# VHH binders against Bis(5'-adenosyl)-triphosphatase ENPP4 (ENPP4), part 5

Target 1, 379 residues: Bis(5'-adenosyl)-triphosphatase ENPP4 (ENPP4), of Homo sapiens (Human) (q9y6x5)
Amino acid sequence: LPPKLLLVSFDGFRADYLKNYEFPHLQNFIKEGVLVEHVKNVFITKTFPNHYSIVTGLYEESHGIVANSMYDAVTKKHFSDSNDKDPFWWNEAVPIWVTNQLQENRSSAAAMWPGTDVPIHDTISSYFMNYNSSVSFEERLNNITMWLNNSNPPVTFATLYWEEPDASGHKYGPEDKENMSRVLKKIDDLIGDLVQRLKMLGLWENLNVIITSDHGMTQCSQDRLINLDSCIDHSYYTLIDLSPVAAILPKINRTEVYNKLKNCSPHMNVYLKEDIPNRFYYQHNDRIQPIILVADEGWTIVLNESSQKLGDHGYDNSLPSMHPFLAAHGPAFHKGYKHSTINIVDIYPMMCHILGLKPHPNNGTFGHTKCLLVDQWCI
Below, E stands for the ipSAE of ESMFold2; O stands for the ipSAE of OpenDDE; V2 stands for 0.75 times the mean of E and O plus 0.25 times the DockQ between their complexes.

## First folded at step 9 (VHH; framework vhh_7zox_3)

Design g1 (from d1 with Y52S K53R V107Y; at its last look DockQ between E and O 0.01; V2 from the best seeds 0.00; counts 0 for: pae E 22.1 > 2, placed apart)
Fold by OpenDDE, look of step 9:
Structure g1 (fold): chain B 379 residues (1-379), chain A 121 residues (1-121)
Amino acid sequence: as target 1 above (379 residues)
Amino acid sequence: DVQLVESGGGLVQPGGSLRLSCVASGFTFSDYYMGWVRQAPGKGLEWVSDISRGGSTGYADSVKGRFAISRDNAKNTLYLQMNRLKPEDTAVYYCAKGYTPRHPEEYYDYAGQGTQVTVSS
């Protein structure tokens, strides 16, 4: 039988939640599989960019999803979470479900993973759900497992996406132990439901399952605000993205805009596009705006109207608070093995290996995940 | 532009009551859930209460049974009735506009300047 892989994402699951809260179901999953304690994600540490990096193995500058909100100056198109269906934004890369589906006697399935309800390179997943936040995890899980079990050609790759604990992290802040304990317990229960469903259907022993996330969450405060209106008139620029990484499109001379912003706050770095640090791999794309502002951890960029996110993400990808985790179980993985760190782009070549797919050129390093796999030498 | 203007704060004795108001403009008020958050001196932001478009309410455990959130869509106004106030309720209270891109849970993208509530004997 061809190998099968289910990729699951719980949005905004910060890595250290595993150390600070109880997860009986997830711990059992890990005990029978593998754990990567910290995954270094890509800059910026936002939902759409990082989910696309997981399935392409590319930095944001390469796959072209450089933020949750984007603007293309040539076509005058806008991208946002409410306007993400244009293949124009996704076609700069080939996600793994497309590669998988182009193989003989294989198909792909998706439950609301970013980009899966869009035809990319004229290919859309054989089975997919249109994004709808009102659809329960149970319904998503039922559809995915039905497709994995009963499809022809067989579904060999599937994705499952869930919006928590990200939304709650924004609402309550990650330091709210009472509310976050409740939220994270629900997440653990959903993992229990996933495992139980797979066992009931006889899929558990033969299905490879990866549980991961796209980013973490940091605590925000009204005492840590950067007000751009104090530094520059709003008429001088268009705001494409705001916080914690602002994308600035000048309406006047770029140098003048830069000079007005460069000393706006000691808790914010201001970069011309060409001066963006190389370590971010966030320069070589036309969708990156001429000026970007990067707030320090826990600081919020605002206009006259203040943001009331109690938690946020999108900061420097070297910050531990921004890092997710990865756990996996199945025939391809060891049992009871823990690994310290990988890069989020490393997941793609690993998945390709598991599925027997030739990977597209990518930024991942297969060697970083070899110790997780039973068929590889761990040196 | 989104604008939220809080009022009704002040100094009260323990056991006293206050009613906060928030007038919204620059967006369709009835289309968004709204909430209250507070920040005490030296502490972080704390969620207090919220109300959905349909009128469903939520409360932090610390204020449950004492505070009541309500809205008047015709007046673009959010309210917070605060009864049996305690010294621990002393904080700046902010009115917050809901932001729901795709998430089943709600969070806020805009807030007012806040109104000071001080509970002291």
Scores: ipSAE 0.035, ipTM 0.435, lowest interface PAE 3.7, mean pLDDT 93
Fold by ESMFold2, look of step 9:
Order: structure tokens, then C-alpha cells, then sequence
Structure g1 (fold): chain B 379 residues (1-379), chain A 121 residues (1-121)
């Protein structure tokens, strides 16, 4: 039988939630499998870029999904999380479900992972759900398990995406223990339901399952606002994305726009594109705008309005608050092993190894994850 | 050393058709949007049409429905099919390599010698 893999994301699940809240079901999953305590994600630490990095093994500059809001000056096209269906945006990389289902006697299935309802390189997931945030976790799980159990050719790679705890993290902020405890208990119950469903259907013993996330969450405040209108007239630039990483397209001389912004706030770094720190791997794509503004952790860039956010993400990827975790269980994985950290781009070559796929050129390092796998020597 | 060589112009009666070509060299043609601009006697440059690297097209209101832009990336060639020509279309037509269509003067800086189109009875 070919090996099978289910990749699950709970959006916005900060790594240290595991230490600060109770997760009996997730802890049982970890106890029988592996844990990576912190996954260093890609900059910027937003949903669409990081989900695509997981499935391509590429930095954002290389896969082309460089933010949740983008503009391409050559084509005049706009991208947003409500306008994401044009294959143009996705075609700079080949995600793992495309490679998988083009193999002989294999299919891929998807329950709402970003990009799986788009025909990337003229190929869409063999079985998929169109994105709709109103569809319950139970319905997503029912479709995925039905496809894993009853498809010909067999589904060997499947994805499942859920919007929490990200949505609640924005609403309450990660420091609201009362509300976040309630939210995270519901997430743990969903993980319990997932494991129980897989056991009842006879899938549990032969299916590799990865539970991970794209980023964390940090606390915001009305006391930590950066007002751009205090520093620069709207007529001097086009705003492509606002907070916490603003993407600025100058309408006048770029250096003049930079000079108006550079001393705007001590809580914001202003970068010309060529001066973006090399550690971000965020420079070599035309979709990255000529000037970016990077707010300090917990600070919100606003125009004239107060912020409605109590929690946010998108900050510097060196911040522990931006890091998710990874847990995995299945025949490919050790039992009871904990690992400190990997890079999010390392997940792709690991998944390719598990599935017996030849990885496309990527930024991941297989050696970083080999200690998680039973068929590898860890040295 | 960017080169753009326009051809296909000429004298035509009102209501007639012409097809312009532009052969490009000195850059990776498929990486850029391409466009046509024109200059009537004694006037400034006027944007006519452009085409993105992905094939999306734009047209000035004065030519919409009459002109069709296309590109062949394998041959490094840009085309403009001009139908139902009017005396007001009389101009030198320039091929342009550009980053944004909102600045028609940029096409002049990258244009070749142009090709003359004259619509006259």
C-alpha cells in the first residue's frame, strides 16, 4: 500500500499555548508521536504565505505569495484573502498535492487549505471543498475521511484547514486567559474528534497525521498605535497592505517617501526593498513593494482610525509569539520524541520523503527533520 | 541594449485595416508588459494599448473595440491589429517596453523609430 499523509492546520495556534493551557487530546496525540516545540515560520508571518510555504518548501520571495494583500504592477492584478482564485498568483511554485496526484495511481484531497480550490499549473486537487468559513469542522472531517476511505485511485495526500484559534486570537487577544481557555478547549475537543473518527474508520494505524499551524498571535492595544497620517500625506503613495507590515508603493520619488517615514515612530522599522534584512528572505520578488514598514511586536499601524484588533500576527519571524508548533503521529514517525525547532520550509521535504515523492527545488533541509522519522538515523 | 523594431504601417483609406508588428531583443520579452503608443503630428505621446506578461489587455477609449493587441513570447514579437481606421488614427506608432501603463512618456524612452500610419482619402 502506498503511504498516506493527512496535513492539518489550526490557524494561529501559538506554540506556547501548549504550555499555558490544557490539551488532554492533543497531549495524547503527542505522547504517541512526535512534537516540534517551535516552528520558525517565514516572514511575513501571515496566513496565505505560510500555508503555501508549508506545501512548497519555499520562502515567500520564491513562491510568490508574499502577503495576504498583494499588487502586481506589471499585470495590474490585486490579490486578497477574498480575491484569491486567479492561478496567476499561485503558479510560481508547485504545491505538494499537485506533484502527488500526478503520480500513477494516486489522488489528493483537500478541505479548505489555502490554494487547494485553485487550478495551479492547470491542476486542482482531485477532491476538494471550495473555501467557505461557515462549513463546520465536522463536515470538513467527514469529507476528508470519506475521500481517504473510498477513493479510486486512492487518496494518499489530504489536507484539512480550520480557522481557529486565529479568529478568536484577533478578537480577544492571546492574553485573555478566560476567553482563550474556552476557545482552546474547543480546539482540543476537535482534535479528539479527529483521532476518534480516524480510529473508528480503521484509518489510524496506516495514516500519517501532521497537526501544525502557520503562525502565532501577539497582544495589541489602543495604547500601541502608529498613525501614518501624522507622518505622510496619502497622495504620496499607494497602500497595498497596512499592518503590521505595511507595503508602500511610492507615487513620488522613493527616497522622498522613505525620508518622510523613517522617523515616524521608534516602534516601526522602515526598509527600502534592497535594505530588507537578509534573514527575512524577503526581497527577490516583484510583488514585494519598494518600501515596507515593520511594526514592533504588539504595535498596530493605522491611518486616522483606532484599531479594532486585540491580537495580531505578521511580525518579525524571529519572535517566539509568531511561532507555531508541529505534532505528528503515524507509521513514519517515532513515538514519544520531542524536538526543539525546525524551519517551516523543512516540512515540505519531510512530507515528500514520507510519500515517496521527488521534491521540487526548495529551501527546506531534510536533515533538520530526519530525527522525527523511524527510517532515518538521527546524528 | 534594448531594441524594438516596428513595422506594418502605411497609407490606408478610412475604414481600412493594418497590422503592426514589433520585434524585440536585448531583454527577456516574456518578463515585461508591452504596449503601443502613438504620436500625431505636433502632439504628445498617447497611450494606445498594452498587454501584460500574463496576457491581460488594456485599450484607450478611442480605440476600444477596433484595435486588438497580442503577443508571441516564443518569437519576441508584439502585434497590433487595427480595424475600422479613422483619420484621427494617423500617427507614428511606437512599440514600448514598460513597467506601468500609467506613464505614456516612458514608452517614448524605450520606443524604436516607429512605423507611420496614415489614414487619408
Amino acid sequence: as target 1 above (379 residues)
Amino acid sequence: DVQLVESGGGLVQPGGSLRLSCVASGFTFSDYYMGWVRQAPGKGLEWVSDISRGGSTGYADSVKGRFAISRDNAKNTLYLQMNRLKPEDTAVYYCAKGYTPRHPEEYYDYAGQGTQVTVSS
Scores: ipSAE 0.000, ipTM 0.097, lowest interface PAE 22.1, mean pLDDT 88
ESMFold2 (binder alone), look of step 9: mean pLDDT 82; pTM 0.841

Design g2 (at its last look DockQ between E and O 0.61; V2 from the best seeds 0.00; counts 0 for: pae E 16.8 > 2)
Fold by ESMFold2, look of step 9:
Structure g2 (fold): chain B 379 residues (1-379), chain A 119 residues (1-119)
Amino acid sequence: as target 1 above (379 residues)
Amino acid sequence: DVQLVESGGGLVQPGGSLRLSCVASGFTFSDYYMGWVRQAPGKGLEWVSDISRGGSTGYADSVKGRFAISRDNAKNTLYLQMNRLKPEDTAVYYCAKGYSWPEEYYDYAGQGTQVTVSS
């Protein structure tokens, strides 16, 4: 049988939730497969950028999805939740489902993974659902499993995206144990349903399944606000993205805007684009604005109107609170193996190996994931 | 501009009642879930209650049966009826705008209103 892979994301699943909450179904999945305890994601630690990094193996500066809200000064285009389907934004890279379905006798399927309802390089996922947050996990799973079982050419790569625990993490904050326990139990039940459905359909023994996430979540507070209007009049700049990494397009001299911001708060770092730390790999794209503001963990950048979030992400990717996990099961993976850390960009070359695809140039290192795979020498 | 203006806080004896109000402007109120969050002196933030677009309510165990959240979409106003108040309910109460998707949404809270429960 040809190799098949299902890639599943539970958005905002912080790595240490596994240690701090009970997951009987996920723990059984892990016992029969592999666990990576921490995945170091890419800066900025936001949903669209990190989901695209998983499927391209590229840093954000290289794949061009540099934030959830973006502006391109050359074309005057704006990317947002109302304008995320223009291929212009996605075409700086080739995601794995495009490479997969261009092979002879292969197709790809998608249940709402970011970008899968966009024709990237004139290629859209062979089977897909248009994004709609009201569609239940069960319906997403039913579509994916029907496509895996019944498509010609066969579906060899499939994706499944779920909004939790990210949505609830924003709503309650990760420190709300009562509400997060309820949310995470529901997610564990969904993982149980996924495994049971795959077993009932005869897919479980021959399908490789990766369960991962894009980022974690940190606690926010009304007491930890950075009021940008107290430091600079909004008439001096265009705000492209606000928090926790603000993207600032100056309307006046850039040095003047920088000087007004640099001492705004001790809980915020202010970078000229050329001064962004090299470890972020976040400089070499026109969509990265001339000035960025990076809030400290748990701090929120706000305008004159006061607000608070209870949980957020997007912070420095060195923070453990921003790191997801990865678990995997299937014929390509060892059973009962635990690995400490990989980079999120390493997932792409590993998936290409499992599927027998030639990876495009990328930032991942196949050697970092070799020990997860049964066909590799683990030193 | 998004604005949330809380009112109705004050000093009350144990067993008493207060009704908090939050008047919203600068967004389509009926499209968003709304909530109340509180912070007691020297403590972290605590979720209190929320109400969905369709009127479904949730409560923290510490307030269930004593507090009632409601909304009036015609008046762009969120309410929290607080009954049988206890000293542990002493906190600054914040009205919060939220939307579970997209998770990148800027959450706004007002300046808060002080509730003090003491004999």
Scores: ipSAE 0.000, ipTM 0.159, lowest interface PAE 16.8, mean pLDDT 89
Fold by OpenDDE, look of step 9:
Structure g2 (fold): chain B 379 residues (1-379), chain A 119 residues (1-119)
Amino acid sequence: as target 1 above (379 residues)
Amino acid sequence: DVQLVESGGGLVQPGGSLRLSCVASGFTFSDYYMGWVRQAPGKGLEWVSDISRGGSTGYADSVKGRFAISRDNAKNTLYLQMNRLKPEDTAVYYCAKGYSWPEEYYDYAGQGTQVTVSS
């Protein structure tokens, strides 16, 4: 029988939550599997870009989902969370569920993972749920497990997405111990439900399960605001994305716009596109705007109207507060093994290996995850 | 343009009461949940209370039983009744507009109103 893999994402699960809060169900999951304590995600550290990096193994400049809000100057198209269904945005890469589904006697399933309800390269997941935040975790889990258990051809790859603790992180801020404790307990309970469901259906021993996240969360404050209106008039540019990484499309000379912004705040770096640091791998795509503004950790870029996010993400991907974790369980994985760090793009070649798929060219390094796998040498 | 204008703050003795108001403009007030957040000296932002479109309310444990949030959609106004005030309630209080999808957070806030509780 072909191997099976379930990829689960809890949005905005900051890695150090594991150190600061109790997760009895997740810890049990880890005890019987493996843990990567920190996953270095891709810049910018946002939801759509990082979820697509997980399933493609590519940096954002390569897979083309460079933000949650994008603009293409040639086609004049816009991308946003409310307008994400055009294959135009996704077709610069091939996600793993497409690769899997093109194999004989295999199908893919998805519960609201970004991009799974879009035909990519004229291929859409055999089973999927349209995104709806009102749908419970239970319903998503029930559908995924039903498809894993009863489908023909068999579902060999499935994804499951959940919006917490990201939403609550934004609302309360990650430093709100009282509220975040409550939220994280619920997440752990959901993990318990997941494990119980798999055991009940007889899938637990044979299904490979990865639990991960796309990014962390940092604390924001009204004392840490960068008001662009104090530096430049709105008539001089179009704002494609705002905070903590602003994408600026100049309406006047780019140099003039740059000069007005370069000294706007000591807590914000301003880059011309060609001067974006190489370590971000965030330069070689037409969807990246001519000027980007990168706020320091915990700082918020605002216009005249003040944003009141208590927590946010999207900052420098080298910041620990932006890093998620990865845990895994199943026949492909060791038991009771912990690893310090991997890159988020490393997940793709590992998943391809587990599923016996030939990976597309990617930025991941299979060698980084070898020690997690029972069939590999770990020197 | 979205505008939120807070009022009602001031200096009060411990055990006293204040009523904050927030007048909203530039958006359909009734379509959004609203909230109050505060920032005390030397501390980060703290969620205080919120109210849904349908009138469901939430409170931080620190203010439960003492604070009451309400809204008047006809007047585009959010209120926070603060009773039995304590020195630890001293902060700048911000009125905040909710953003419901895909994440629940506040995307706009006012300039804030100072509340000082001191003997």
Scores: ipSAE 0.022, ipTM 0.398, lowest interface PAE 4.6, mean pLDDT 93
ESMFold2 (binder alone), look of step 9: mean pLDDT 84; pTM 0.863

## First folded at step 11 (VHH; framework vhh_7zox_3)

Design h1 (from g2 with S100R; at its last look DockQ between E and O 0.01; V2 from the best seeds 0.00; counts 0 for: pae E 25.0 > 2, placed apart)
Fold by ESMFold2, look of step 11:
Structure h1 (fold): chain B 379 residues (1-379), chain A 119 residues (1-119)
Amino acid sequence: as target 1 above (379 residues)
Amino acid sequence: DVQLVESGGGLVQPGGSLRLSCVASGFTFSDYYMGWVRQAPGKGLEWVSDISRGGSTGYADSVKGRFAISRDNAKNTLYLQMNRLKPEDTAVYYCAKGYRWPEEYYDYAGQGTQVTVSS
């Protein structure tokens, strides 16, 4: 039978939660499989960009999903969490589920992974759920397992997305041990349910399962606010995205807007697009605005004096607080192996290898993941 | 019995190119992962590159962008194209057969071919 892969994301699962909280079910999953302790994600460390990087192997400038909120000056189109269905935004890359289901006698299934309800290159996931955050994990899991067991052509690649611990991380902050412990315990129970369901359906021994995340979470505070209204009038620019990486489209001369912003706060870096650090790989796309503002870790860019967020992400991808983990189990993976780090773009070529797919041109390095795989030399 | 016969090694100047071949017999070549490992004088084995049944490739950082692995299932042959060779690439290169089951490592079964990169 063709190899099968289930890719699971628990949004906002910071890598060090594994060391700081108890996860009996996830720990058992890891014992029988592999762990990558830190995954270095892509800048900006936001949900849509990083989920698309996982499934394309591309930096954000290369796949075109450069933020959760975007503007294209040529077409005058806007993208947001609530307006994400136009294939225009997604068509600068080919995600793995499209490549997979175009193979003879293969299909793909999706429970709410970003982009799977969009017809990318005129191809939508073979089986999918339209995004709706009110749908329970159990219902998402029921659909995925039904499709894995009962589809013709067979589902060989499936995705499953869950909003936690990101939602609670924003609400409580990652340093709230009591609330985060309760939230993370619930997530561990969901992982236990996932594994038990796969065992009961006879899928566990022959299905490859990756459990990962898109980013971490850092603590915010009312003491760490950067108020843009104190530095510049709203009339000088159009705000495309706000925090912690603001995307600024000047309405007046760009140099004038830059000069008003550059000394606004010592806790914020202000970049002209051509001056964005090369290490971000975040410059060569028209959707990246002429000026970006990058807050220091734990600082929040606001238009007023208050913020309701106690945790956030989107910061510099060198920060350990922004890094997720990756765990995997199945016939392709070693058992009981721990690996220090990979880049998030490395996940795509690894998944293509497992599925026997030819990867599209990408920024990942297959060699970085070889030690996870039983069919590869780990020298 | 499994046989892997490497060829195409030799002496080449820095910056030169070589193409290694490995002819396989004694197993269904198209069902297995295949790879190249090397051993420099006085050193241990070093993974170089591999290729899955489906054609997915991997490379060590030291050779990425310079080496290209390929396979011809009709000829039961594995290849390694080596470009822009450096003195550090001097080694015996071994063709390695993986296992049919993904839970096993490659083992190497060939006797190797010598690649020497010197002025």
Scores: ipSAE 0.000, ipTM 0.094, lowest interface PAE 25.0, mean pLDDT 89
Fold by OpenDDE, look of step 11:
Structure h1 (fold): chain B 379 residues (1-379), chain A 119 residues (1-119)
Amino acid sequence: as target 1 above (379 residues)
Amino acid sequence: DVQLVESGGGLVQPGGSLRLSCVASGFTFSDYYMGWVRQAPGKGLEWVSDISRGGSTGYADSVKGRFAISRDNAKNTLYLQMNRLKPEDTAVYYCAKGYRWPEEYYDYAGQGTQVTVSS
C-alpha cells in the first residue's frame, strides 16, 4: 500500500510555546514520534507564503506567493486573503498535492490549506474544502479522515489547516499568558481529538502525520509604532502591504521615495529591491515591489490609523519568535527523537520521500531531515 | 480610508461609570467584528472586549461583569459601557476593526481615548 501522509498546520504556533506551556496530547504525540524544536521559516514570515513554502520547498521569490497581499504591475491584479483564487498567483510553483495526483494514480485531500481550493496547473486537490473560518476543526477532521478512508483512487496526501493560535496571538498578544494558556490548551485538545479519531478509524499506525506551523508571533505595542505618514505623503506611493514588512510602489521617482523613507525610523530597515539582503531570498520576483520596509521585531508600521494587533508576525525569519515547530508520527518516523532545527523548505523533500514522489526542483535539503526518518542514515 | 474615532473617555472616580463610543467610517461596519483594546502606562496592549457581526460578545476576565460591548450598525458605532471602574482600568482605550480572514485580528484602530480612574 502506498504511504499516506497528513500534514497539519496550526497557524502561528510559536516554537517556544512548547517550552512555556503544557501540551499533554502533543507531548504524547512527540513521545511516540519526532520533534523539530525550531523551524526556520521563509521571509516574509506570513501565512500564505510560508504555507506555500512548506508544500513546494521553495523560497517565496521562487514560488511567487511573496506576501498575503500582492500586486502585479503587468496584469494590474491584486492578491489578498479575500482574493486568492486566481491560479495566476499560484502557478509559479507546483505544490505537493498536485505532484501527488499527477505522478501517481492517487488522490489528495485538503481542509482549508492555502491554495488547495485553486486549480494550480489545471489541477485541483481531488477533495477539498473551501476556506471558511466558521467550520469547526471537528468537521475539517471528519472530512479529512473520511477522504483518507473512502476515496478512490486513495487519498495518500492530505492537509489540515487551523487558524489557531495565530488568531489569538494577534488578538491577545503572545505575552498574554492567561489567554494564550487557554488557547493553547484548546489546541492541545484538538490534537488529542485528532489522535483519537485516527486511532478509532484504525489509521494511527499506518498514517504519517506531521504537525507543524507557518510562523510564530511577537508582541506588539502602541509604544512601538512607525508612522509612515510622518515621513512621506501617501500620494507619492501605493501601499501593497503594510506591516511589519511594507511593500512600496512608488508613484514618483523611486529614489525620491526611498530617500524620504530611509531615515523614517531607526527601527525600520528600508531596502531597494536590489539591495534586499540575500539571506532573505526575497528579491528575484516581479511581485516584490521596488521598495521594502522591514520593521524591527515588535515594531508596527502604521499610517494615520494605528494597527491594534497585539501580536504580529512577518518579521525577519532569523528571529526565534517567528519560528514554528514540527512534530511527526508514523511508520516513516523514529520514535522519541528530537532535532534542533531545520529549514521550513526542508519539509517538502521529506514529504516527497515519504510519499515516494519525485520532488520538483526546490530549495530544501533532504539531508536535514534524514535523522527523523527510519529508513535513512542519520549524520 | 478606514477611520475610527473614539470618544467618551475622561476622569472618573473608582466605582464610577463611563461609556465609550467609536464611530467608524471608510468600510462596511456591519461586515466586521469590532473590539476594544487598551494600554495602561508602562504596560502592553491588552484585549478588553469584542463583538462579532452577529452580536456575540467576549470579555477579558479583568472586565467581565463590569463592561458591556455593543454595536449599532445603523450608526456605524461601537460602544463600551464601563461600570464599576477601578484604578487598574486606567488606560488609553482603542476602538479596533476586525480583519476577516484568514485569522481574526484587528487591522485598524483609532487614536484612542484616555480613561483615568482615580480618587
Scores: ipSAE 0.024, ipTM 0.483, lowest interface PAE 3.9, mean pLDDT 93
ESMFold2 (binder alone), look of step 11: mean pLDDT 84; pTM 0.866

